# Ledger of designs, part 39: VH-VL binders against q8ixk2r445to577

Target 1, 133 residues: q8ixk2r445to577
Amino acid sequence: FFGMLQNKGLTDYCFDYNPPDENQIVGHQVILYLCHGMGQNQFFEYTSQKEIRYNTHQPEGCIAVEAGMDTLIMHLCEETAPENQKFILQEDGSLFHEQSKKCVQAARKESSDSFVPLLRDCTNSDHQKWFFK

## First folded at step 15 (VH-VL)

Design d32
Fold by OpenDDE, second read of step 15:
Structure d32 (fold): chain C 133 residues (1-133), chain A 120 residues (1-120), chain B 107 residues (1-107)
Amino acid sequence: as target 1 above (133 residues)
Amino acid sequence: EVTLKESGPALVKPTQTLTLTCTFSGFSLSTYGMGVGWIRQPPGKALEWLANIYEDDDKYYNPSLKNRLTISKDTSKNQVVLTMTNMDPVDTATYYCARLRYGDYYFDYWGQGTMVTVSS
Amino acid sequence: DIQMTQSPSSLSASVGDRVTITCRASQDISKYLAWYQQKPGKAPKLLIYDASELQSGVPSRFSGSGSGTDYTLTISSLQPEDFATYYCQQDYDWPYTFGGGTKVEIK
C-alpha cells in the first residue's frame, strides 16, 4: 500500500511529514494535515516489513516510536526493520504498533490548528481507522 | 483508583482572588501527556471549561477568562492550583477539577466539586 | 468558539422507553464529541467519547452516533438510575465547549 494515509474519523486529514531541513529528515514528528496530495510530504508506503516509509529522500525514513513516547518520529529505515518501527495495518483500518501494543489515533495538537497521530489504547474509534488513498 | 478532590474557600468577596487546590491520586503529573483541568458550573447552568495543565507544565486557558486565571502544579504533592482574580457574583459556581491527557481532551475522572459563592 | 446546541432541553420519559438526545455543533467537529451524565449534586460522569466509544463500565444501553455537526446519544431502554442531565462536549478545537444540557425526567 502507498499514497496518502488518511484518517476515517478526522475528515480529510492525512499523514504529513515536512522536516525543516530536507537534508536532515530524521528526528521530527509526523503530523496530520489536510489531504492535498501535493509534493512528497503526504506520500507514504506500507512495506512487507511492516514499515511506514517516507521515501521522498535518500536515505529513506521510517516512522518509529521512541521508548516512553506516544508520538510518531521519523527515523532512518534499516535493512531489518527494528521493533519500534513495526506496524500492522489491520483489515478494520486500525494501525497497530507491535512493540507498544497501542493503536495510532488522530488527535488534536495543543494550541494549534493541526492534529497529530498518537499512540493510544486500541478502540473502535474512527479516529483510529486509516486507509491509503 | 483515580481520585480527585477540590479544596478552597466556600465564600469569596467581590474583587478578591479565589484560590482552589486539586489534590489527586491514582495517577501522576510526571507521566507523559497527563493533565488536569478545571471546569465550573453555575447553579442550574451548563458546564464551562476554565484551564488545563499538563505534565510538561504546558498551560491552556479559556480565552474569555484568561487574564483572570492562573494554573500551576506541584507534582510532588499531586496538586494543581487554580487562581482566579477579581471575583464577581457571576462567578458563583461549583468548581471541578478533572483528569485528562494530551490528545484526549475529554475528562474521564472528576472531583466531587466545590461550591464557591461570591458575595459581599 | 464552537457552539454546541442540545435538544431537547428537557424531556419526560418512563422506565423502558427509548430516549434520544441530539447535539449540534456550529461546525464540523469530526466526531471529537463526548457525552456526560450528571445527577443532582454530583460531578459529571463520562459516558461516551469519540462520538460512539463507550467508556469502560458504562451500560451497553447507552450508545452514541453521528458525524459532521450532528450527534445523538441514545438510551435504548431507560432505567431508573438514568434520570439525570446529559451534556455533550466537543474536543475538536479550543476552547472546549459544552452543550446546554438535556434533563431527562420521570414521566
Scores: ipSAE 0.839, ipTM 0.935, lowest interface PAE 0.6, mean pLDDT 94

Design d33
Fold by OpenDDE, second read of step 15:
Structure d33 (fold): chain C 133 residues (1-133), chain A 120 residues (1-120), chain B 107 residues (1-107)
Amino acid sequence: as target 1 above (133 residues)
Amino acid sequence: EVTLKESGPALVKPTQTLTLTCTFSGFSLSTYGMGVGWIRQPPGKALEWLANIYWDDDKYYNPSLKNRLTISKDTSKNQVVLTMTNMDPVDTATYYCARLRYGDYYFDYWGQGTMVTVSS
Amino acid sequence: DIQMTQSPSSLSASVGDRVTITCRASQDISKFLAWYQQKPGKAPKLLIYDASELQSGVPSRFSGSGSGTDYTLTISSLQPEDFATYYCQQDYDWPYTFGGGTKVEIK
């Protein structure tokens, strides 16, 4: 699967990554933004290694969750996907993070116009439902 | 078990400063993502959010009352303190503290509330 | 600020009745909506979050639905302990705001 990764509950919002420096793409947080499909900021790939890959530049980036955190941070992809980069996109649309045993949920930053994907206990909320478009 | 309890004066004079303390158990504000908020409710009226504080000492206030509100925490005592300056009779209400999580801005556990009357 | 309008402000019902309460937001809040129950002299109790997710320990007779600006709390079969005031709250945008409440009274 590839393309825009859109949330079901938070209507018209997609995974978005726009690093400050295109030559240094790792270490920043993945956010949610209105789906526009412009450029490569909203283009992601779900791979056979269970990665959510951001391949705008080389080396390629993969979404990871750091220990003790609930945010999605861009790391470098590895030849073998590390445990903190493995996700399962399930048939019901839930995006399950294997290591934390939690689901990716659309949320908002307080006092901000920005939305972000966060790890939460898995529920049936449409905020935890995702699909490629 | 998560519990919260508000404490402070039941009566405040106009123009005085209200200081309320929330003492909680069953969770810690040293835990990533944890937050405590204050909500008030005038008699027979709806609920109004006042302020939030989080584990990292990040603070948020109701814009309509921001200049009058100060929220702080003592993690070691499991306490959150709210101060509100220049109290007016219109501020008479039951004041609640409640737990929330950053990113989940609903309140899953509440204190019993403390009634504050502003009167000369 | 986002305004939350509840309807009706009050209603009378009997035990066993199906009760429906509506909450309308002044703009699309994308299911960032919670429901609370409050009994006289008590603090609010969280019932529903994310528009339709039942809080742990809440009876299954409570359910939430809706999208966009319009949301509904439903009690499938009203019980004696359900007579209370119910509030909706949006957590879509800061500051987070509550509805005016709906009082469910015994007929």
Scores: ipSAE 0.909, ipTM 0.955, lowest interface PAE 0.5, mean pLDDT 96

Design d34
Fold by OpenDDE, fold request of step 16:
Structure d34 (fold): chain C 133 residues (1-133), chain A 120 residues (1-120), chain B 107 residues (1-107)
Amino acid sequence: as target 1 above (133 residues)
Amino acid sequence: EVTLKESGPALVKPTQTLTLTCTFSGFSLSTYGMGVGWIRQPPGKALEWLANIYWDDDKYYNPSLKNRLTISKDTSKNQVVLTMTNMDPVDTATYYCARLRYGDYYFDYWGQGTMVTVSS
Amino acid sequence: DIQMTQSPSSLSASVGDRVTITCRASQDISKYLAWYQQKPGKAPKLLIYDASELQSGVPSRFSGSGSGTDYTLTISSLQPEDFATYYCQQDYSWPYTFGGGTKVEIK
C-alpha cells in the first residue's frame, strides 16, 4: 500500500511530514494536515517489513515511536526493521504499533489548533481508522 | 479509583474573588498527558467550560472569561486551584472539576460539584 | 465558537421505549463529540466519546452515531434509571462547548 494515508474519522486529513531540510529528514514529528496530494510531504508506503516509509529520496525515512513517547517521529529505515518501527495495518483500518500495543489515533492538539497522530489504547473509533488513497 | 472533590465558599459577595480548590486521588498531575478542568452550570441551565491545566503546567481558559480566571496546580498535594475575580450574581452556579487527557478533551471523571451563590 | 444545538429540549417516554436525541454542530466537528448523562443534584457522567465509543461501565443500550454536523444518542430500551438530562459536547475546537441539554421524562 502507498499514497496518502488518510484518517476515516477526521475527514480529509492525512499523514504529513515536512522536514526543515530535505537532506536531513530524521528527528521531527509526523503531523496531520489536509489531504492535498501535492509535493512529497504526504506520500507514504506500508512495506512487507511492517514499516511506514517516507521516501522522497535516499536515504529513506521510517516512522518510529521513541521510548516513553506517544508521538510518531521520523527515523532512518534500517535493513531489518527495528521493533519500534513496526506497525500492523489491520483489515478494519486500525493502525497498530506492535511494541507499545497501542493504536494510532488522530488527535487534536490544543496548543497549536492542529491535529497529530498519537498512540492511544485501541478502540473502534473512526479516529483510529486509516486507509491509503 | 479516580475521585475529585471541590471545596470553597458557598457564598460570595459581588466584586469579590472566588477561590475554589479541587482535590483528587487515583491519578497524578505528574503523569504525562493528565489534565484537570473546571466546568460550571447555572441552576437549570447548560454546562460551560472554564479552564484546563495539564501535567506540564500548560493552561487554557475560556476566552470570554480569561481576564477573570487563574488556574494553578500543586502536584504534591493533588490539588488544582481556580480563582475568578469580580464575581457577579450571573456567576451563580454549581462549579465542577473534572479529569481529562491531552488530545481527548472530554471529561471522564467529575467531582460532585460545589454550589456558589453570588449575592449582596 | 462552535454552537451545539440539541433537540428536542425535552421528551416524555415510557420504560422500554426507544429514545433518540439529536445534537447538531454549527460546523463539521469530525466525530469529536461526547455525550453525558446528568441526574438531578448529581454531576454529569460520561456515556459516549468519539461520537460512538461507549465509555467503560456504561450499559450497551446506549449508543452514539453520526458524522459531520449531525449526531444522535440512542437508548434502545429505556430503563427507570435512564430518566435524566443528556448533554452533548464537542472537543473538536477550543473553546469546548456543550449543547443545551435534553430532559427525558416519564410519560
Scores: ipSAE 0.906, ipTM 0.953, lowest interface PAE 0.5, mean pLDDT 95
Fold by ESMFold2, fold request of step 16:
Structure d34 (fold): chain C 133 residues (1-133), chain A 120 residues (1-120), chain B 107 residues (1-107)
Amino acid sequence: as target 1 above (133 residues)
Amino acid sequence: EVTLKESGPALVKPTQTLTLTCTFSGFSLSTYGMGVGWIRQPPGKALEWLANIYWDDDKYYNPSLKNRLTISKDTSKNQVVLTMTNMDPVDTATYYCARLRYGDYYFDYWGQGTMVTVSS
Amino acid sequence: DIQMTQSPSSLSASVGDRVTITCRASQDISKYLAWYQQKPGKAPKLLIYDASELQSGVPSRFSGSGSGTDYTLTISSLQPEDFATYYCQQDYSWPYTFGGGTKVEIK
């Protein structure tokens, strides 16, 4: 799959990555932003290695969750995907993080206009359902 | 088994500072993502959110009361403390502490509440 | 601040009745809505989160629905223990706000 990764419950919001330095894409948090048709910061590829790749720029980034954390951050992709970069997009739309056994949920960053994807115990909530446009 | 219990004075005079302690068990604020919030309910009226504190010591306050509230925690004692300055009779309410998780700003376990009356 | 308006303010019902309670937000809250039950002299109890997800241990006769600004709590067959006041709460935006409550009374 490739395109904009949208949330079912938080309508019209997509995964978005906008690092302050285009040449240093590692270490910043992925956010959710209103979807737009250009696919600039909102184009992601779901690979056969179960990665979510940010590949509109070089070097390519892969979304990761560090051990014990629940935020989605950008790491450099590797030839063989590390366990913390593997997500299963299931038929019901849930986005499962294998290493943590948790699902990606759309949530507001407190005291902010920003929404973010973060890990939660898996539920049937529409805030945990995702699809590519 | 998750439990929370509020403690503090039942009667406070106007202008005094209220200090409430939430003592809890069955979870810890050392656990990533965990939080405790305070909510009050005037007699016969709706609930009003006051403040949240999280495992990482981030704190958030209702803007209408921000200058009057201070929230803090002692993780080793499983305690959260709320301080509210310049109390007024309109602040008479039952005060609850309750558990939440960052990102899910609803409260899954509540204390029994403590009634605080503000009068001369 | 997002205002939450509940309707009705109170209602009378009999055991076995189907009861519906509505909650309207002053803006779209994208299903970031919880429902609580509160009995006299007691703390609120979480029933529903994310508009429609049932909290663990809550009987299946409770259900939630809605989207956008309009949300509904339904009790499919009212039981004696369900006579209480019900509150909605949005957790879409800071500060988090509650509805004024709906008191469900025995008829």
Scores: ipSAE 0.702, ipTM 0.901, lowest interface PAE 1.5, mean pLDDT 91
Fold by OpenDDE, fold request of step 16:
Structure d34 (fold): chain C 133 residues (1-133), chain A 120 residues (1-120), chain B 107 residues (1-107)
Amino acid sequence: as target 1 above (133 residues)
Amino acid sequence: EVTLKESGPALVKPTQTLTLTCTFSGFSLSTYGMGVGWIRQPPGKALEWLANIYWDDDKYYNPSLKNRLTISKDTSKNQVVLTMTNMDPVDTATYYCARLRYGDYYFDYWGQGTMVTVSS
Amino acid sequence: DIQMTQSPSSLSASVGDRVTITCRASQDISKYLAWYQQKPGKAPKLLIYDASELQSGVPSRFSGSGSGTDYTLTISSLQPEDFATYYCQQDYSWPYTFGGGTKVEIK
């Protein structure tokens, strides 16, 4: 699967990554933004290694969850996907992080108009349902 | 078991400052993601959110009352304190503290509430 | 601020009845909606979050649905302990706001 990764509950919002420095694409948080399909910031690929790959940039980035964190951070992809970069996009649309055993949920930042994907206990909430568009 | 309990004066005079304390158990504000909020309800009326405080001491206030509200925490005592200045009879209400988690701004556990009457 | 309008403000029903309460937001809140039950002299109790997720310990006769601006709380078969006031709350936008409440009374 590839393209925009859109949330079911938070209508018209997609995974978005726009690093402040094009020469340093890792270490920043993946956010949610209105789906626009323009540029390369919203193009992701779900790979056979269970990665969510940001492959419109070289070197390629892969979404990871750092120890003790519930945010999605961009790391460099590796030849063999590390455990903290493995996700399962399930049939019901849930995006499951294998290492943490939690699901990716669309959440709002308080006192802002911004949204972010966060790891939460898995529920049947549409905020935890994702699909490629 | 998660529990919260509000304490403070039942009667406040106009222009005085209200200080309420929320004492909780079953969770800690040292835990990542945890928050405690205050909500009030005038007699026979709807609920109004007042303020939130989180584990990292991040604070948020209802903008309509922001200049009158101060929220703080003592993690070691499992307490959250809310102060509200320049009280008016219109502020007469039951005041609740409740637990929430950052990113999920609904309240899953509530205290029993404490009635505060503002009167001369 | 987002205004939450509940309807009706009150209703009378009998045990066993299907009860429906509506909450309308002044703008799209993308299912960031919670429902609470409050009995006289008691604190609100969380019933539903994320528009349709049942809080642990809440009977399955309670359900939530809706999207966009319109949301519904349904009690499939009203029980004696369900006579109370119900509130919706949006957590889409700061500041968080509650509906005016719906009092469910015994007929």
Scores: ipSAE 0.910, ipTM 0.955, lowest interface PAE 0.5, mean pLDDT 96
Fold by OpenDDE, second read of step 15:
Structure d34 (fold): chain C 133 residues (1-133), chain A 120 residues (1-120), chain B 107 residues (1-107)
Amino acid sequence: as target 1 above (133 residues)
Amino acid sequence: EVTLKESGPALVKPTQTLTLTCTFSGFSLSTYGMGVGWIRQPPGKALEWLANIYWDDDKYYNPSLKNRLTISKDTSKNQVVLTMTNMDPVDTATYYCARLRYGDYYFDYWGQGTMVTVSS
Amino acid sequence: DIQMTQSPSSLSASVGDRVTITCRASQDISKYLAWYQQKPGKAPKLLIYDASELQSGVPSRFSGSGSGTDYTLTISSLQPEDFATYYCQQDYSWPYTFGGGTKVEIK
C-alpha cells in the first residue's frame, strides 16, 4: 500500500511529514495535515516489513516510536526493520504498533488547530482508522 | 483507583483572590501525558472549562479568564492549585478538578466539586 | 469558539423508554465529542468519548453516534438511575466547550 494515509474520523486529514532540512530527514515528528497530495510530504508506503516508509529521499525514512513516547518520529530505515518501526495495518483500518501494543490515533494539539498521530489504547474509534488513498 | 478532591474556601469576598487545591491519587503528574484541569459550574448552569496543567508544567487557560487565572502543580504532593483574582458574584459556582491526558481533551475522572460563593 | 447546542433542554420519560438527546456543534468537530452524565449534587461522569466510544464501566444501554456537526446520545431502555442531566463537550478546538445540558426527568 502507498499514497496518502488518511484518517477516517478526522475528516480529510492525512499523515504529513515536512522536515526543515530535506538533507536531514530524521528526528522530527510526523503530523497530520489536510490531504492535498502535493509534493512529497504526504506520500507514504506500507512495506512487507511492516514499515511505514517515507521514501521521497535517500536515505529512506521509517516511522518509529521512541521508548516512553507516544509520538511518531522519523528514523532511518534499516535493512531489517527494528521492533519500534513495525506496524500492522489491520483489515478494520486500525494501525497497530507491535512493540507498544497500541494503536495510532488522530489527536489534536493543545491550543492549536494542528493534529498529530499519537499512540493510544486500541479502541473502535474512527480516529484510529486509517486507509491509503 | 483514580480520585480527585477539591479544597478551598466556601466563601470569598468580591475583589479577593480565590485559591483552590486539587489533591489526587491513583495517578501522578510525573507520568508522561498526564494532566489536570479545572472546570466550574454556576448553580443551574452549564459547565465551563478554566485551565489545564500537564506533567511537563505546560499550562493552558480559558482565554476569557486568562488574565485572572494561575495554575500550578506540586507533583510530590499530588496537588494542583488554581488561583483566580478579582472574584465577583458572577464567579459563584461549583469548582471541579478533573483528570485528562494530552491529546485526549475530555475529562475521565472528576472530583466531587467544591462550592464557592462570592458575596460581600 | 465552537458553540455546542443541546436539544431538548429537558424531557420527561418513563422507565423502559428509548431516550435520544442531540448535540449540534457550530462547525464540524470530526467526532471529537464527549458525553457526560451528572446527577444532582454530584460531579459529571464521563459516558462516551470520540462520539461513540463507551467509557469503561458504562452500561451498554448508552450509545453515541453522529458525525460532522450533529451528534446523538441514546439510552435504549431508560433505567431508574439514568434520570440526570447530560452534557456534551467538544475537544476538537481550543478552548473546549460544553453544551447547555439536557435534563431527563421522570414522567
Scores: ipSAE 0.885, ipTM 0.949, lowest interface PAE 0.6, mean pLDDT 95
Fold by OpenDDE, look of step 15:
Structure d34 (fold): chain C 133 residues (1-133), chain A 120 residues (1-120), chain B 107 residues (1-107)
Amino acid sequence: as target 1 above (133 residues)
Amino acid sequence: EVTLKESGPALVKPTQTLTLTCTFSGFSLSTYGMGVGWIRQPPGKALEWLANIYWDDDKYYNPSLKNRLTISKDTSKNQVVLTMTNMDPVDTATYYCARLRYGDYYFDYWGQGTMVTVSS
Amino acid sequence: DIQMTQSPSSLSASVGDRVTITCRASQDISKYLAWYQQKPGKAPKLLIYDASELQSGVPSRFSGSGSGTDYTLTISSLQPEDFATYYCQQDYSWPYTFGGGTKVEIK
């Protein structure tokens, strides 16, 4: 699966990554932004290694969850996907992070009018449902 | 078991400052993501959110009352304090403290509330 | 600010009745909506969050639905303990706001 990763509950919002430096793509937080499909910022790929890849840049980035965190941070992809980069995109649209045993949920960022994907206990909320478009 | 309890004066004179304390148990404001908020309800009326404070000491206020509100926490005592200046009879209400979580801005556990009457 | 309008403001019903309460937001709130139950002299109790998720311990006769600006709380079969006032709350935008409430009374 590849393309825009859109939330079901928070309609018209997609995974978005816009690093300050295109040559240094790691270390920043993945956010949610209105789906526009332009450029490379909203193009992601779900791979057979259970990675969510940001592959419009080289080297390729993979979404990871750092220890003690509930945010999604861009790391470099590895030949073998590390445990903190493994996600299961279920048929029902839930995006499950294997290591934390939590689900990715579209949440509002408190300090702004922006939204971010956060790890939460898994529910049936449409805010935890995702699909590629 | 999560519990919250409000304490403070039942009667405040106009122009005086209201100080309310929320004492809670069953959770800690040292825990990532935890927050405590204040909500008030005038007699027979709807609920109004006042302020939130989180584990990282981040604070948020209702814009309509921001200049009158101050929220603080003492994590070691499991307490959150709300102060409201220049009280007016219109501020007469039951004041609640409640737990919330960062990213989930609904309140899952509430105190029983404390009635505050503003009168000369 | 986002205004939350509940309807009706009050209704009379009997035990066993299906009760429907509506909450309308002044703008799209993308299912960031919670429902509370409040009995006289008591604090509100969370029933539903994220528009349709049932809070732990809440009876299954309660359900929430809706999207965009329009949301509904349904009690499939009203029980004696369900006579109360119900409030919706949006958590989409600051400041978070509540509806005016719907009082469910005994017919």
Scores: ipSAE 0.913, ipTM 0.956, lowest interface PAE 0.5, mean pLDDT 96

Design d34
Fold by ESMFold2, fold request of step 16:
Structure d34 (fold): chain C 133 residues (1-133), chain A 120 residues (1-120), chain B 107 residues (1-107)
Amino acid sequence: as target 1 above (133 residues)
Amino acid sequence: EVTLKESGPALVKPTQTLTLTCTFSGFSLSTYGMGVGWIRQPPGKALEWLANIYWDDDKYYNPSLKNRLTISKDTSKNQVVLTMTNMDPVDTATYYCARLRYGDYYFDYWGQGTMVTVSS
Amino acid sequence: DIQMTQSPSSLSASVGDRVTITCRASQDISKYLAWYQQKPGKAPKLLIYDASELQSGVPSRFSGSGSGTDYTLTISSLQPEDFATYYCQQDYSWPYTFGGGTKVEIK
């Protein structure tokens, strides 16, 4: 699957990666931003290894969540996907993080203009539903 | 069982500083993602959010009151403290502390509230 | 600040009635909405979060719906213990704001 990964409840928002240095893509947080399809910030690939891969730049990045954390951070992709980089996009639209057994939810960073994907206990909330377009 | 309880003076004079303490049990602010907020309710009126503090010591304030509010915590005592300066009769309200989780800015457990009257 | 307007401000209904309370936001809040029940002399109790998700321990006669700016709390069969004031709250943007309340009186 490749394209813009959109949230059902927070309509018209997409996964977005905008590192301040395009030559240093590792270590920054994935955000949610108004879907626009312009440039390369909003295109991701869901791979057979259960990765969410940022592959419009080189080197390619893979979304990860560090143990005990809930934020989605860009890591370097590896030949075999590490457990913290594995997500299951389920038929109901939930995006399940295997290692933590939590779901990705759209949330606002407090007192900020930014929305971000965060891990939460899985619910049926539309804020935990995602789809590619 | 999650409980929160507010404590502080029932009466303050105009211009004085109000200090309220929230003592809680059944959860800890050492737990990732946990937070405590303060909300007030003037008699017969709507609720107003005041401030939040989180496990990582991040603090957020209602912008309309930011210069008057200070929130802090003592994780080892399961306490959160709210200080509000320059009290005015309009600040007469029941003050609640309540639990939330970062990213979910609604409150799932509330204290019973403490009524604070600002007297002339 | 996002203004939350509740309608009606009060209502009277009989046990067994279906009751609907409306909450309107001054802008799109994308289902970032909670409902609370407050009985006299008590703290608010969370009923619904994310517009439609029922809080644990809340009776299934309560439900929430809506999108955009318009949201509804429904009590499918009103019970005597449902006498209370109901508040909506948006958690879309700071400051988090509450509606003015709807007082439900049981006939």
Scores: ipSAE 0.657, ipTM 0.891, lowest interface PAE 1.6, mean pLDDT 92
Fold by ESMFold2, fold request of step 16:
Structure d34 (fold): chain C 133 residues (1-133), chain A 120 residues (1-120), chain B 107 residues (1-107)
Amino acid sequence: as target 1 above (133 residues)
Amino acid sequence: EVTLKESGPALVKPTQTLTLTCTFSGFSLSTYGMGVGWIRQPPGKALEWLANIYWDDDKYYNPSLKNRLTISKDTSKNQVVLTMTNMDPVDTATYYCARLRYGDYYFDYWGQGTMVTVSS
Amino acid sequence: DIQMTQSPSSLSASVGDRVTITCRASQDISKYLAWYQQKPGKAPKLLIYDASELQSGVPSRFSGSGSGTDYTLTISSLQPEDFATYYCQQDYSWPYTFGGGTKVEIK
């Protein structure tokens, strides 16, 4: 699938990547922002290797979660997807991180207007349901 | 088995500072994402959120009370302390501490609460 | 601050009745809503989070629903242990705010 990855419960919010240096795309956190479809920040590809790729730039980025963390961070894609970059988009819309066995959830940063995707124990919450548009 | 328990004075005089301690077991604030919050309930009235503190020592306060509240933790003792300055009779309430996780701002385990009366 | 309005403030019901309680937020809270049960002299107990997810150990006769500004707690067949006051709480934005409560009493 290719497009904007939207949250079911937090209506009209999409995965968004806005690194401060367009030539240094690794190491920054993925955020949730109002879906707009303009520019390069909100288009991702879900691949047969179970990657979520940010591929509107070169080199391509792949979303990862580092061991013991719950934040989604951009890494460089590799020819064979590392385990920490594998996500399963289930039929029910849940986005399962294979290595941690947790699901991606839309959450507010405390005392902020910002939302971010975070890993949490899997539930049936609509905040853990995602789809491409 | 997760438990929390509040302790502190039952009676405080106006203008004095209230110090409440939450002692908990069954979890640790060394665990990534864990937090403890304080909530109060005046007799017969709705609950009011006061403050949260998290494993990384980040602290967040109800804006209406921010000038009066200080929250801190001692992770090795499994304790969280709330200090509230310049107490007034309107602050008479049961005070609860409760567990939460960052990102999930609801409270899954609560202490029994401690009643604090502010009276001259 | 997001204001949470519960309705009704109290109700009387018999064992076996279906009970519904509503909670209205002053703005869209996107299903960031919890329900608590509180018995006299006791702390609140979490029943439901994210509008519809049952907390572990909560009987299936409790259910939550709603979206946008309007949310409902339903008890499908009231039991003697369910006579209590129920509170909603939004966790969409700080300060996190609670409804005024709905007291469920024996009819």
Scores: ipSAE 0.709, ipTM 0.902, lowest interface PAE 1.4, mean pLDDT 92

